VHH binders against Mucin-19 (Muc19). Designs and how they scored, part 25

Target 1, 175 residues: Mucin-19 (Muc19), of Mus musculus (Mouse) (q6pze0r851to1025)
Amino acid sequence: STCHVYGEGHFRTFDGESYSFDGLCQYTFLEDYCGQENGTFRILIESVPCCENGLTCSRKVIVTFQDQNIILQDGKVTAVQTAESTDCRERSANLYSIHTVGLYLIVKLLNGIILIWDKYTKVSVILDPSWQNKVCGLCGNNNGDLKDDFTTRHSSVAAGALEFANSWKTSQECS
Short names: E, the ipSAE of ESMFold2; O, the ipSAE of OpenDDE; V2, 0.75 times the mean of E and O plus 0.25 times the DockQ between their complexes.

## First folded at step 12 (VHH; framework vhh_7b18_3)

Design l05 (from k06 with N32Y; at its last fold request DockQ between E and O 0.97; V2 from the best seeds 0.00; counts 0 for: pae E 2.1 > 2)
Fold by OpenDDE, fold request of step 13:
Structure l05 (fold): chain B 175 residues (1-175), chain A 120 residues (1-120)
Amino acid sequence: as target 1 above (175 residues)
Amino acid sequence: QVQLVETGGGLVQPGGSLRLSCAASGFDFSSYDMGWARQVPGKGLEWVSYITSGYSTKYQDSVKGRFTISRDNAKSTVYLQMNSLKPEDTAVYYCVAGEYIWDSSGFDYWGQGTQVTVSS
């Protein structure tokens, strides 16, 4: 299953729901253990507006996985380790891999999740079937039912895209 | 039914310009990467340029600085502005579409092609 966002906030969830949203906050694109603090990964996205016209020029992506923060920004990927390590390179190599194919930067996590970024506004996440019913965020809940894709952070089903997306802000102070 | 219809090809002098258009239908255009490839008879298909659904663009080295790809999602159309054309640009140009285009790979759909001839 694939979830993606592109352009001025056009989303397609894993279950196939399409919606538009273009907020300027940081949002949970995808995570597991929904609503809990013991998740194994989190993918956050931020829209980066153009300096001149306010359109979305890029998207910043932050992947937290184990003790790694993988940041996709400014056409580049950087990794920041959050814990002390004697051999950071070895640890990182075991947790994720990075590939460049054409315009795309591909991040493959050890847990099988694949992130694809065109270094601009297009961000995609690919899940294998083992992740069914185990995720939430702007990508939906991947349960095979698009009717409940707008499940909010609070485990309710939002009436619309705006309410849904806003529920996944990482900070409620951002508006 | 997926359709990609190329227009704008023709005969031009070296140094001239052409603007190719590709009208797409039968799929969610805005979510797809769009591109152009070209083929000379007896030779293999060569990718020319593509633009992602996220508006990232890439060009073959041979056309960099001369060709410009763009898209209009409202019209479901992708364009290729070709300036400073050279005889070696002579080929059949194909509009291509793919969920993810990777240079010469990822072409899910393509048109019938339009002939571009650059000759004195």
Scores: ipSAE 0.896, ipTM 0.950, lowest interface PAE 0.4, mean pLDDT 94
Fold by ESMFold2, fold request of step 13:
Structure l05 (fold): chain B 175 residues (1-175), chain A 120 residues (1-120)
Amino acid sequence: as target 1 above (175 residues)
Amino acid sequence: QVQLVETGGGLVQPGGSLRLSCAASGFDFSSYDMGWARQVPGKGLEWVSYITSGYSTKYQDSVKGRFTISRDNAKSTVYLQMNSLKPEDTAVYYCVAGEYIWDSSGFDYWGQGTQVTVSS
């Protein structure tokens, strides 16, 4: 299953629903929390606008996975830990891998999630089949049914992309 | 169903310029990476340049600074502006498309090619 966004906010969900949304806030691309606090990961995205025209010039991607906060920004990836690690072997490296193929930067998580970024506006996520019906966010719910892909953060089905996408803002304070 | 049609090839003198166009149909052009590969006479196939659906670009070292790739999603067309052409650029140029182009792989669709000949 693959979800992507590119350009000025052109999305395709895991179930194949296409829509356009060019919001300037931080949004949940996908997560497994889905209204509960016992999830294991979040992938957040932000559009970075050009000063002059307000159009999307790049995208920032933030991955929270276990005690790692992996940030894709400015053509590079950095990882910061939120919990201490005193082991010389650096156990956190076992949780993910990062590599470049062509102009794409690829982050593979141990949990079967692959993130692909062209270092500019194109962001894609590929899910291992084990994630079927276990995720939510701008990428939809991955349940094979196009009719409920616009399920909001509050579990209602929106009639259009604007209501759906805005429900996935991570902060109501963003204007 | 899928079609990639190249135009703009021909004979040109060294130092000259050509502009290749590739008109695409039968797939979701705006979501695909687009690019150019070339088959050099007596040698193999090599990638030349590509542009992602996100507008990120890459060029083979031998053409960097001389060639410029661009795309027009409204017209489903990708272009290759070739300046300062050298005899070594003589080849059949193929338009290529893929959901993810990985330098020398990921080419899901191919055009029939257009001949570019650089000679005096």
Scores: ipSAE 0.498, ipTM 0.776, lowest interface PAE 2.1, mean pLDDT 86
ESMFold2, look of step 12: ipSAE 0.412; ipTM 0.744
ESMFold2 (binder alone), look of step 12: mean pLDDT 85; pTM 0.857
OpenDDE, look of step 12: ipSAE 0.858; ipTM 0.927
ESMFold2, fold request of step 13: ipSAE 0.496, 0.353; ipTM 0.775, 0.686
ESMFold2 (binder alone), fold request of step 13: mean pLDDT 85, 85, 85; pTM 0.859, 0.857, 0.854
OpenDDE, fold request of step 13: ipSAE 0.893, 0.871; ipTM 0.947, 0.934

Design l06 (from k06 with S105E; at its last look DockQ between E and O 0.92; V2 from the best seeds 0.00; counts 0 for: pae E 2.9 > 2)
Fold by OpenDDE, look of step 12:
Structure l06 (fold): chain B 175 residues (1-175), chain A 120 residues (1-120)
Amino acid sequence: as target 1 above (175 residues)
Amino acid sequence: QVQLVETGGGLVQPGGSLRLSCAASGFDFSSNDMGWARQVPGKGLEWVSYITSGYSTKYQDSVKGRFTISRDNAKSTVYLQMNSLKPEDTAVYYCVAGEYIWDSEGFDYWGQGTQVTVSS
């Protein structure tokens, strides 16, 4: 299953729901926490507007996976080990791999998640079938049901895209 | 059915300019990568430029600085502005589309092509 966002906030969830949302905050694109404390990964996205016209020029992506923080920004990828990690950086080499194919930066996580970024506004996530009904965020819950794709951070089903997307702000102070 | 219709080709002198257009239909244009490839008779296909659905662009080295790719999602059209044309740019130019285009790969759909001839 594939979820993607492109342009000025055009989304397609894993279950195939399409919606548009162009918020200026940081949002949970995909995670497995879903209201629980014992998640294993989180993918955050932020729109980066153009200085010239205010349109979305790029999309910053932050991947938190185990003790790794992978940041996709300004056409580059940086990886920072979290301060809480006691593991050696050498272990990080086994947690993810990074590939460049054409314009695309591809991040493959050990957990079977693949992230594709065109270094601008297009972000795609490909999930192994094993992630069925185990994720949440702007990408939906990947349970095969379009009707509940707008499940909010609070485990309710939003009536619309705006409510849904806003629920996935990482900070409610951001408007 | 998917259709890609190229226009704007023709005969131009060296140093001249052409603007190619590709009108797309039959698929979700906005979510797809769009691009241009060219082929000289008897030679292999050569990718020229592509633009992702995220508006990232890439150009072949031979056309960098001279060609500009753009897209208009509202019109489901991709453009190729070709400036400072050279005789070696002579080819049939094909509009291409794909979910993900990687240089010479990822072309899922093709147009019929438009002839570009650069000659004095």
Scores: ipSAE 0.866, ipTM 0.932, lowest interface PAE 0.5, mean pLDDT 93
Fold by ESMFold2, look of step 12:
Structure l06 (fold): chain B 175 residues (1-175), chain A 120 residues (1-120)
Amino acid sequence: as target 1 above (175 residues)
Amino acid sequence: QVQLVETGGGLVQPGGSLRLSCAASGFDFSSNDMGWARQVPGKGLEWVSYITSGYSTKYQDSVKGRFTISRDNAKSTVYLQMNSLKPEDTAVYYCVAGEYIWDSEGFDYWGQGTQVTVSS
């Protein structure tokens, strides 16, 4: 199944719900924590505005996976180990791979998640079937049911995209 | 029925300009990558330019700086502005579409083509 965002915040969830949301904060694109501490990954997104008019000029993507913090920004990918596990002599190269094809940068994680980025505003995530019913965030819950795709961070079903998307903001100090 | 309909081709003198349009229907235009390929006589088919649904663009080296691709999602239309045209730009130009257009693959849909002829 595939979730994506493009342009000025045009989303399509894993279950096929389409909505638009142009928030300027950092949001959970998807994760498997879903209110628990036993998750294994997070993918966060930020819209980077053109400061002149506030339109989205690019997207920054932050992937937390095991002890890796993979950042997609400014057309580039930077991967660092978490401070607790940082060791320049050792790399976990089998945890992820990075490929470039044309305009697209592709990050494949060992856990069956594929991230596709056009180095600009288009971000896509492909999940293998093992992730059914195991994720949450702006991409929905991947359960095949459109009626609950607007499930907020607190497990309520929002009536509209604005309430839903703002519930996935990672910091309340951002307006 | 998916349709890609090109317009704007024709005969033009070297150094001139043309603007190609491709009107799309029958699929989710805004979520697809769009592009242009051309069939050059004697040289075969080559890609010219493409634009992602995220507005990232790429141009073949021979047209970079002369051609500009753009899209209007509200009109489901992609454009190719061709300036400083040369005789070697003579070709049939095809509008193409796909969810992910890679450099040589990913073209799920093709138009009928429009002839561009650059000659004096």
Scores: ipSAE 0.365, ipTM 0.708, lowest interface PAE 2.9, mean pLDDT 84
ESMFold2 (binder alone), look of step 12: mean pLDDT 84; pTM 0.849

Design l07 (from k06 with S53Q; at its last look DockQ between E and O 0.80; V2 from the best seeds 0.00; counts 0 for: pae E 5.3 > 2)
Fold by OpenDDE, look of step 12:
Structure l07 (fold): chain B 175 residues (1-175), chain A 120 residues (1-120)
Amino acid sequence: as target 1 above (175 residues)
Amino acid sequence: QVQLVETGGGLVQPGGSLRLSCAASGFDFSSNDMGWARQVPGKGLEWVSYITQGYSTKYQDSVKGRFTISRDNAKSTVYLQMNSLKPEDTAVYYCVAGEYIWDSSGFDYWGQGTQVTVSS
């Protein structure tokens, strides 16, 4: 299953729901926490507007996976080990791989998640079938049901895209 | 039916300009990467430029600084502005589309092509 966002916030969830949302905050694109404390990964996205016209020029992506923090920004990838990690950096080499193919930067996580970024506004996530009904965020819950794709951070089903997307802000102070 | 229809080709003198257009139909234009490739008769296909769904662009080294690719999702059209044309740019130019274009790969759809001839 594939989820993607592009342009001025055009989304397609894993279950195939399409919606548009152009927020200026940081949002949970995909995670497995879903209201639980014991998640394993989180993918955050932020729209980066153009200075010239205010349109979305790029989309910043932050991947937190175990003790790794991978940042996709300004056409580049940076990886920072979290301060809480006691693991050796050598172990990080086995947690993910990064590839560049054409314009695309591809991050493959050990957990079977693939992130594809065109270094601008297009972000795609490909999930192994094993992630069925185990994720949440702007990408939906990947349970095969379009009707509940707008499941909010609070485990309710939003009536619309705006409510849904706003629920996935990483900070409610951001408007 | 997927259709890519190229227009704007023709004969131009060296140093001249052409603007190619590709009108796409039969598929979700906005969800696809778009691009241009060219082929000289008897030679292999060469990718020229592509623009991703996310509006990232890439150019072949030989056309960098001279060609500009753009897209209009509302019109389902991709453009190639070709400036400072050279005789070596003479080729049939094909509009291409794909979900993910990886340089010379990822072209799922092709147009019929438009002839560009640069000659004095």
Scores: ipSAE 0.744, ipTM 0.883, lowest interface PAE 0.7, mean pLDDT 92
Fold by ESMFold2, look of step 12:
Structure l07 (fold): chain B 175 residues (1-175), chain A 120 residues (1-120)
Amino acid sequence: as target 1 above (175 residues)
Amino acid sequence: QVQLVETGGGLVQPGGSLRLSCAASGFDFSSNDMGWARQVPGKGLEWVSYITQGYSTKYQDSVKGRFTISRDNAKSTVYLQMNSLKPEDTAVYYCVAGEYIWDSSGFDYWGQGTQVTVSS
């Protein structure tokens, strides 16, 4: 199953719902927390505007997975191991791989998540089948049911994309 | 039925310009990368340019600065503006599409081709 965003916020969810949303804040693209404390990853996105016209020129993507922060920004990727998460490390700690092919940068996580970025506006996530019905965010819940793809952070089904997408904003301080 | 239809080919003098268009139908255009390949006499098939769904672009070195690819998702159309044409650009040009076009692979759909001939 695949979710993506491109251009000025044109989304397609895992279950095939398409909508447009061009918010200026940071939003949860995909996570497995879903209102609980026991999640294992988050993928956050931000639109990066053009200098003059305010339209999206790129996207910043932040992946939190295990003790890693993987940041896709400015056509580049950086990965930083957080000091807070180092106390439970195993010897075989190769938790992700990063590949560049042509215009695409690909991050493969061991948990069955593949992130694909064209270094510009397009961000795609492909889920291993084991993630069915276990995720939430702007990508929907991946349960095969289009009727609840607009499920908000608060577990209600929004009537439209604007209410749905704004519920996934990560900071109330952003307008 | 998937269909990619190229137009805009023809005969042009060296230094001239042509604009190729490719109208797409029968698949989800806005979910595909688009591009152009060409069959060059004596050299075979080579990629020319492609543009991602997110508008990231790449060009073969021999056409950089002369050719410009663009797409219009509302019209399900991809374009190739070819300027400063040279005799070595003579080829059959094919429109191509795929969910992810990697440099030399991922071309799931092909057009029927349009002839471009650059000669005096």
Scores: ipSAE 0.122, ipTM 0.560, lowest interface PAE 5.3, mean pLDDT 82
ESMFold2 (binder alone), look of step 12: mean pLDDT 83; pTM 0.844

## First folded at step 14 (VHH; framework vhh_7b18_3)

Design m01 (from k06 with S105Y; at its last look DockQ between E and O 0.90; V2 from the best seeds 0.00; counts 0 for: pae E 4.1 > 2)
Fold by OpenDDE, look of step 14:
Structure m01 (fold): chain B 175 residues (1-175), chain A 120 residues (1-120)
Amino acid sequence: as target 1 above (175 residues)
Amino acid sequence: QVQLVETGGGLVQPGGSLRLSCAASGFDFSSNDMGWARQVPGKGLEWVSYITSGYSTKYQDSVKGRFTISRDNAKSTVYLQMNSLKPEDTAVYYCVAGEYIWDSYGFDYWGQGTQVTVSS
């Protein structure tokens, strides 16, 4: 199953729900262990506007997987290890791989998650079937039911896209 | 049913310009990558340019600086502005669409093609 965001905040969830939202904060695009702090991965997204009150020009993506932070920004990928390690390169090589195909940067995580980025506004995540009903965020819960795709961070179903998306802000101080 | 309808092809002199249009229907245009490929006489199919749903663009080296791809999601239309045309640009140009276009890969849908002829 595939979730993606593109353009000025057009989303398509894993279950096929479409909605529009273009907030200026940082949002949880996808994570596991919903509602808990001990997840195994987290994908965050931020919109970068072209100009004041303009269209979204790009999206910054931050992938946290184990002790690795992978940052997709300004058409480039950078990796930062969060924990002290004697051999950071060996650890990263075992946890994820990065490929460039055409315009796309592809990050493949060891846990079977594939992230695709066009280095602009298009971000896609492909999940192995084993991730069914094990995720949450702006991508929905991947349970095969469109009716509950707007499940918030608080495990409630939002009435609309705005409420849903706002619940996935990484900081409530951002408006 | 998916349809890609190309227009704007024709005969032009070297150095001339053409603007190709592709009207798409039958699929979610805004979420798909759009592009152009061409069949040069005596050669295989080659990609010319594509634009992602995220508005990233790529051009084949032979057309860089001369061709410009753009899209209008409201009209479900992709365009190819072709300037400074050369005889070697003569080909059948096909509108293509796909969830992910990777140069010559990822073409899920094809148009019928439009003939572009550059000749003095």
Scores: ipSAE 0.849, ipTM 0.925, lowest interface PAE 0.5, mean pLDDT 92
Fold by ESMFold2, look of step 14:
Order: C-alpha cells, then sequence, then structure tokens
Structure m01 (fold): chain B 175 residues (1-175), chain A 120 residues (1-120)
C-alpha cells in the first residue's frame, strides 16, 4: 500500500482516495497512535512555501520512531536520539537505513515502513501488509474501505477534505 | 489506453532550438514522473532528462545547461526546451512516464517518438 503527497498538496491515501489540501501548518501524515498513547511511530509533514508566489517549494518530513527523530529537510536527512536514551549510539544504527537513488532519498524503518522523498515536494510512504487497519492520518486508515478514509483525529467521518485534513494539524496555535 | 504523443521534432541547424511537447492521456499524469529518452543513431537508447511529480529535475551531463524540462499538470503535458543544439543531439526523442523514475530506468509508458535532426 502506498500513500503520497506532491505538488500543491495533492494526496492519495493508502486506500486510493485522492484529495487536495494546501495547508501551511504541520500535519500528521500517518501514525499508529490513533487516539492511544501506545503508538510506535509518527510521520509529520510541513509544506514550505515559495516566498515570491506562496506556492509549495518543498516539504519537510519528521519521523518519530522509537527514540529516534529523523528529519528530512533541505535535501538532507538528519537523525537525532531523543532525551530518553538508555544506550549510546549502538542500537540506533540498526533501527533504520538511508539510501539515495537518483533524486530520491529513501528511509527504511525496521518496522516495515518505507519513506520515499524526491528532496522537493513528493513524499511517499509504503507499508508492509502487517500495517493493515493500524494507521491513521492524512494517508487514511489503510482498511480497504473508501467510505471512512476521511476519518478525523476525533474518529468522526468528515464530509470533505478540508475538515478531515485540518483535524490532523499537530498544533492548534497554527493558522 | 495510455497514450504519450510527442510533437515539435524536425530539422534544425547547429546552434538552433526546438521545443518538444508530449501530451499524455489514460493514466494519472500528475502523480507520475515524466521524462525524455532518445535513440541516437549507431548507439543505444539513453535517458535525457526527467521531472518528478514533485518537480525535481535531472539532466544527463551532455545536455545540462542547454535543455530544460518542465511539466504542466493542468494540461497533462511535459516539455523539453532544447537550446544550442549540436549534431550529436540528432536522435528519435521519446516521451516516457513512470510512477518512480529512479535513475536511468523505471519507464512504464513510452511514446512513439519524434525525430530531431541537427544538420547543416
Amino acid sequence: as target 1 above (175 residues)
Amino acid sequence: QVQLVETGGGLVQPGGSLRLSCAASGFDFSSNDMGWARQVPGKGLEWVSYITSGYSTKYQDSVKGRFTISRDNAKSTVYLQMNSLKPEDTAVYYCVAGEYIWDSYGFDYWGQGTQVTVSS
């Protein structure tokens, strides 16, 4: 299953729903928390606008996975360990791998999630089949049913993309 | 049916310019990477340039600075502006498309090609 966003906020969910949303805040692209505190990862996105036209020039991606924060920004990937570390450095090298092919930067997580970024506006996530019905966010819930792909952070089904996407904003202080 | 239709080829003198267009139909153009490949006489196929659905671009070294790829998602069209043309640019140029064009491979769809001839 693949979810992606590109250009001026054109999304396609894991279940195949297409919508457009060009918000300028930080949003949950996908996560496995879904209203619980016992999740294992989050992938957040931010659109970076062009100064002259206000159009999207790039996307910043933030991945939280175990005690790692992996940041895709400015054509680069940076990983930092969180403050709750127990063992220095040794285990971090085995939790993910980073590859480049052509224009694409690829992050493979140990949990079966593959993140693909063209270093500009195109961000894709590929899920191992074990993630069926276990995720939520702008990518939908990966349950094979288009009827509830617009499920908000509050577990309601939105009538349209704007209500749905704004519910996945990570900070109420934005916009 | 997927179709990629190239236009804009022809005969041009060295140092001249041409603009190739490729009109696409039958697939989700805006989510696909687009590009150009060429068949040079006496050599194999080689890629020329591609542009991702996210607007990242890449050019073969031999055309860098002379060729410019662009796309118009509203018209489902990709363009190749070719300036300062040289005789070695003589080839059949193909419009290509794929969900991910990783390196010099990954083309799912091919056009029929348009001839570009650079000769005095």
Scores: ipSAE 0.255, ipTM 0.665, lowest interface PAE 4.1, mean pLDDT 84
ESMFold2 (binder alone), look of step 14: mean pLDDT 84; pTM 0.852

Design m02 (from k06 with S105P; at its last look DockQ between E and O 0.94; V2 from the best seeds 0.00; counts 0 for: pae E 3.2 > 2)
Fold by OpenDDE, look of step 14:
Structure m02 (fold): chain B 175 residues (1-175), chain A 120 residues (1-120)
Amino acid sequence: as target 1 above (175 residues)
Amino acid sequence: QVQLVETGGGLVQPGGSLRLSCAASGFDFSSNDMGWARQVPGKGLEWVSYITSGYSTKYQDSVKGRFTISRDNAKSTVYLQMNSLKPEDTAVYYCVAGEYIWDSPGFDYWGQGTQVTVSS
């Protein structure tokens, strides 16, 4: 199943729900262990406006997987080792791979998650079937039911896209 | 039914300009990548330009600086502005679409094509 965001905040969840949201904060696009701090991965997204009118110019993506932080920004990818790891190079080689095909940068994680970025506003995540009902975030919960895709960080179902998306802000100080 | 209908092709002199349009229907236009491929006489299908749903663009080296791709999601239309046309640009131009367009001639959807002829 595939989740993606593109343009000025057009989302399609894994279960096929479509909604629009273009906040200027950092949001959890996808993670496991929903609402907990002991997850195995986290994908964060940020919209970068082109001008003051709020038009989305690009998206920054931050992938946290184990002790690796992969940052997709300004058409480039950078990897940062967290302070928790002492063997940076060997671990990185086994945890993820990066490929460029056409305009797309593809990040393949060891856990089977594939991230596709057009180096602009399009971000896609592909999950294998093993991730069914094991994820949450702006991409939904991937349980085959689009009616509960707006499950918030607090395990409630939001009435609308705004409430849903705001619940997935990484910081409540951002408005 | 998925439809891609190309317009704007024709005969033009070297150095001239054409603007191709592709009206799409039958699928979610805004979420798909759109592009143009061409069949040069005696050669295989080659990609010309594409624009992602995220508005990233790419051009074949032979058309860089001369062609410009754009899209209007409200009209479900993709455009190819072709300036400074050369005889070697003569081909059947196909509108193409897909969830992801790569540098490969593999696409999910195809138009019927429009003939572009550049000749003095």
Scores: ipSAE 0.857, ipTM 0.927, lowest interface PAE 0.5, mean pLDDT 92
Fold by ESMFold2, look of step 14:
Structure m02 (fold): chain B 175 residues (1-175), chain A 120 residues (1-120)
Amino acid sequence: as target 1 above (175 residues)
Amino acid sequence: QVQLVETGGGLVQPGGSLRLSCAASGFDFSSNDMGWARQVPGKGLEWVSYITSGYSTKYQDSVKGRFTISRDNAKSTVYLQMNSLKPEDTAVYYCVAGEYIWDSPGFDYWGQGTQVTVSS
């Protein structure tokens, strides 16, 4: 199943719901926390505006997986550990791989999640079948039912995309 | 049904310019990558330029700096502005489309082609 966003916030969820939303904050693209504290990953997105015209020039993507923050920004992918290391001789874990095919940077996570980025505004996530009905966020819930794809962070089904998408904002102080 | 219709080809002198257009229908244009490939006489097909649905672009080295790809999602149209044309650019140019256009030319959709001839 595939979810993507491109351009000025044009989304397609894993279950095929299409909507437009181009908020200026950081949002949860998808995660497996879904209202609980025992999740294993988050993928966050931010629109990066052009200089003075305010249109989206790129997207910043932040992947939290294990003790890694994998950051897609400025045409590059970098990984930053989020946990204190007690031994500088510790070997890095083999948690992801990075591939380049044509215009695309592809990040494959050990948990079966594939992130595809065109280095500009197009971000896609592919899930293997093991993630069915286990995720939430702007990509929907991946349960095969379009009727509840606008499920908010608070487990209600929104009537429209604006209410749904704003519920996935990571900081309520951002307007 | 999917249709890609190229226009704008023709005969031009070396150093001249042409603008190719490709009108698309029958699929979600705005979410697809678009591009151009060409069949050079006596040689195989080769890719020329791609533009993603996210507006990222790529050009074959031989056309870089001379050709410019663009898209107009409102008109479901992709363009190739071809400047400083050389006899080596003589080919049939095809509009191509797919959800993800990779360097390897596995395209989901192809146009019928438009002839570009660069000669005196």
Scores: ipSAE 0.346, ipTM 0.720, lowest interface PAE 3.2, mean pLDDT 85
ESMFold2 (binder alone), look of step 14: mean pLDDT 84; pTM 0.848

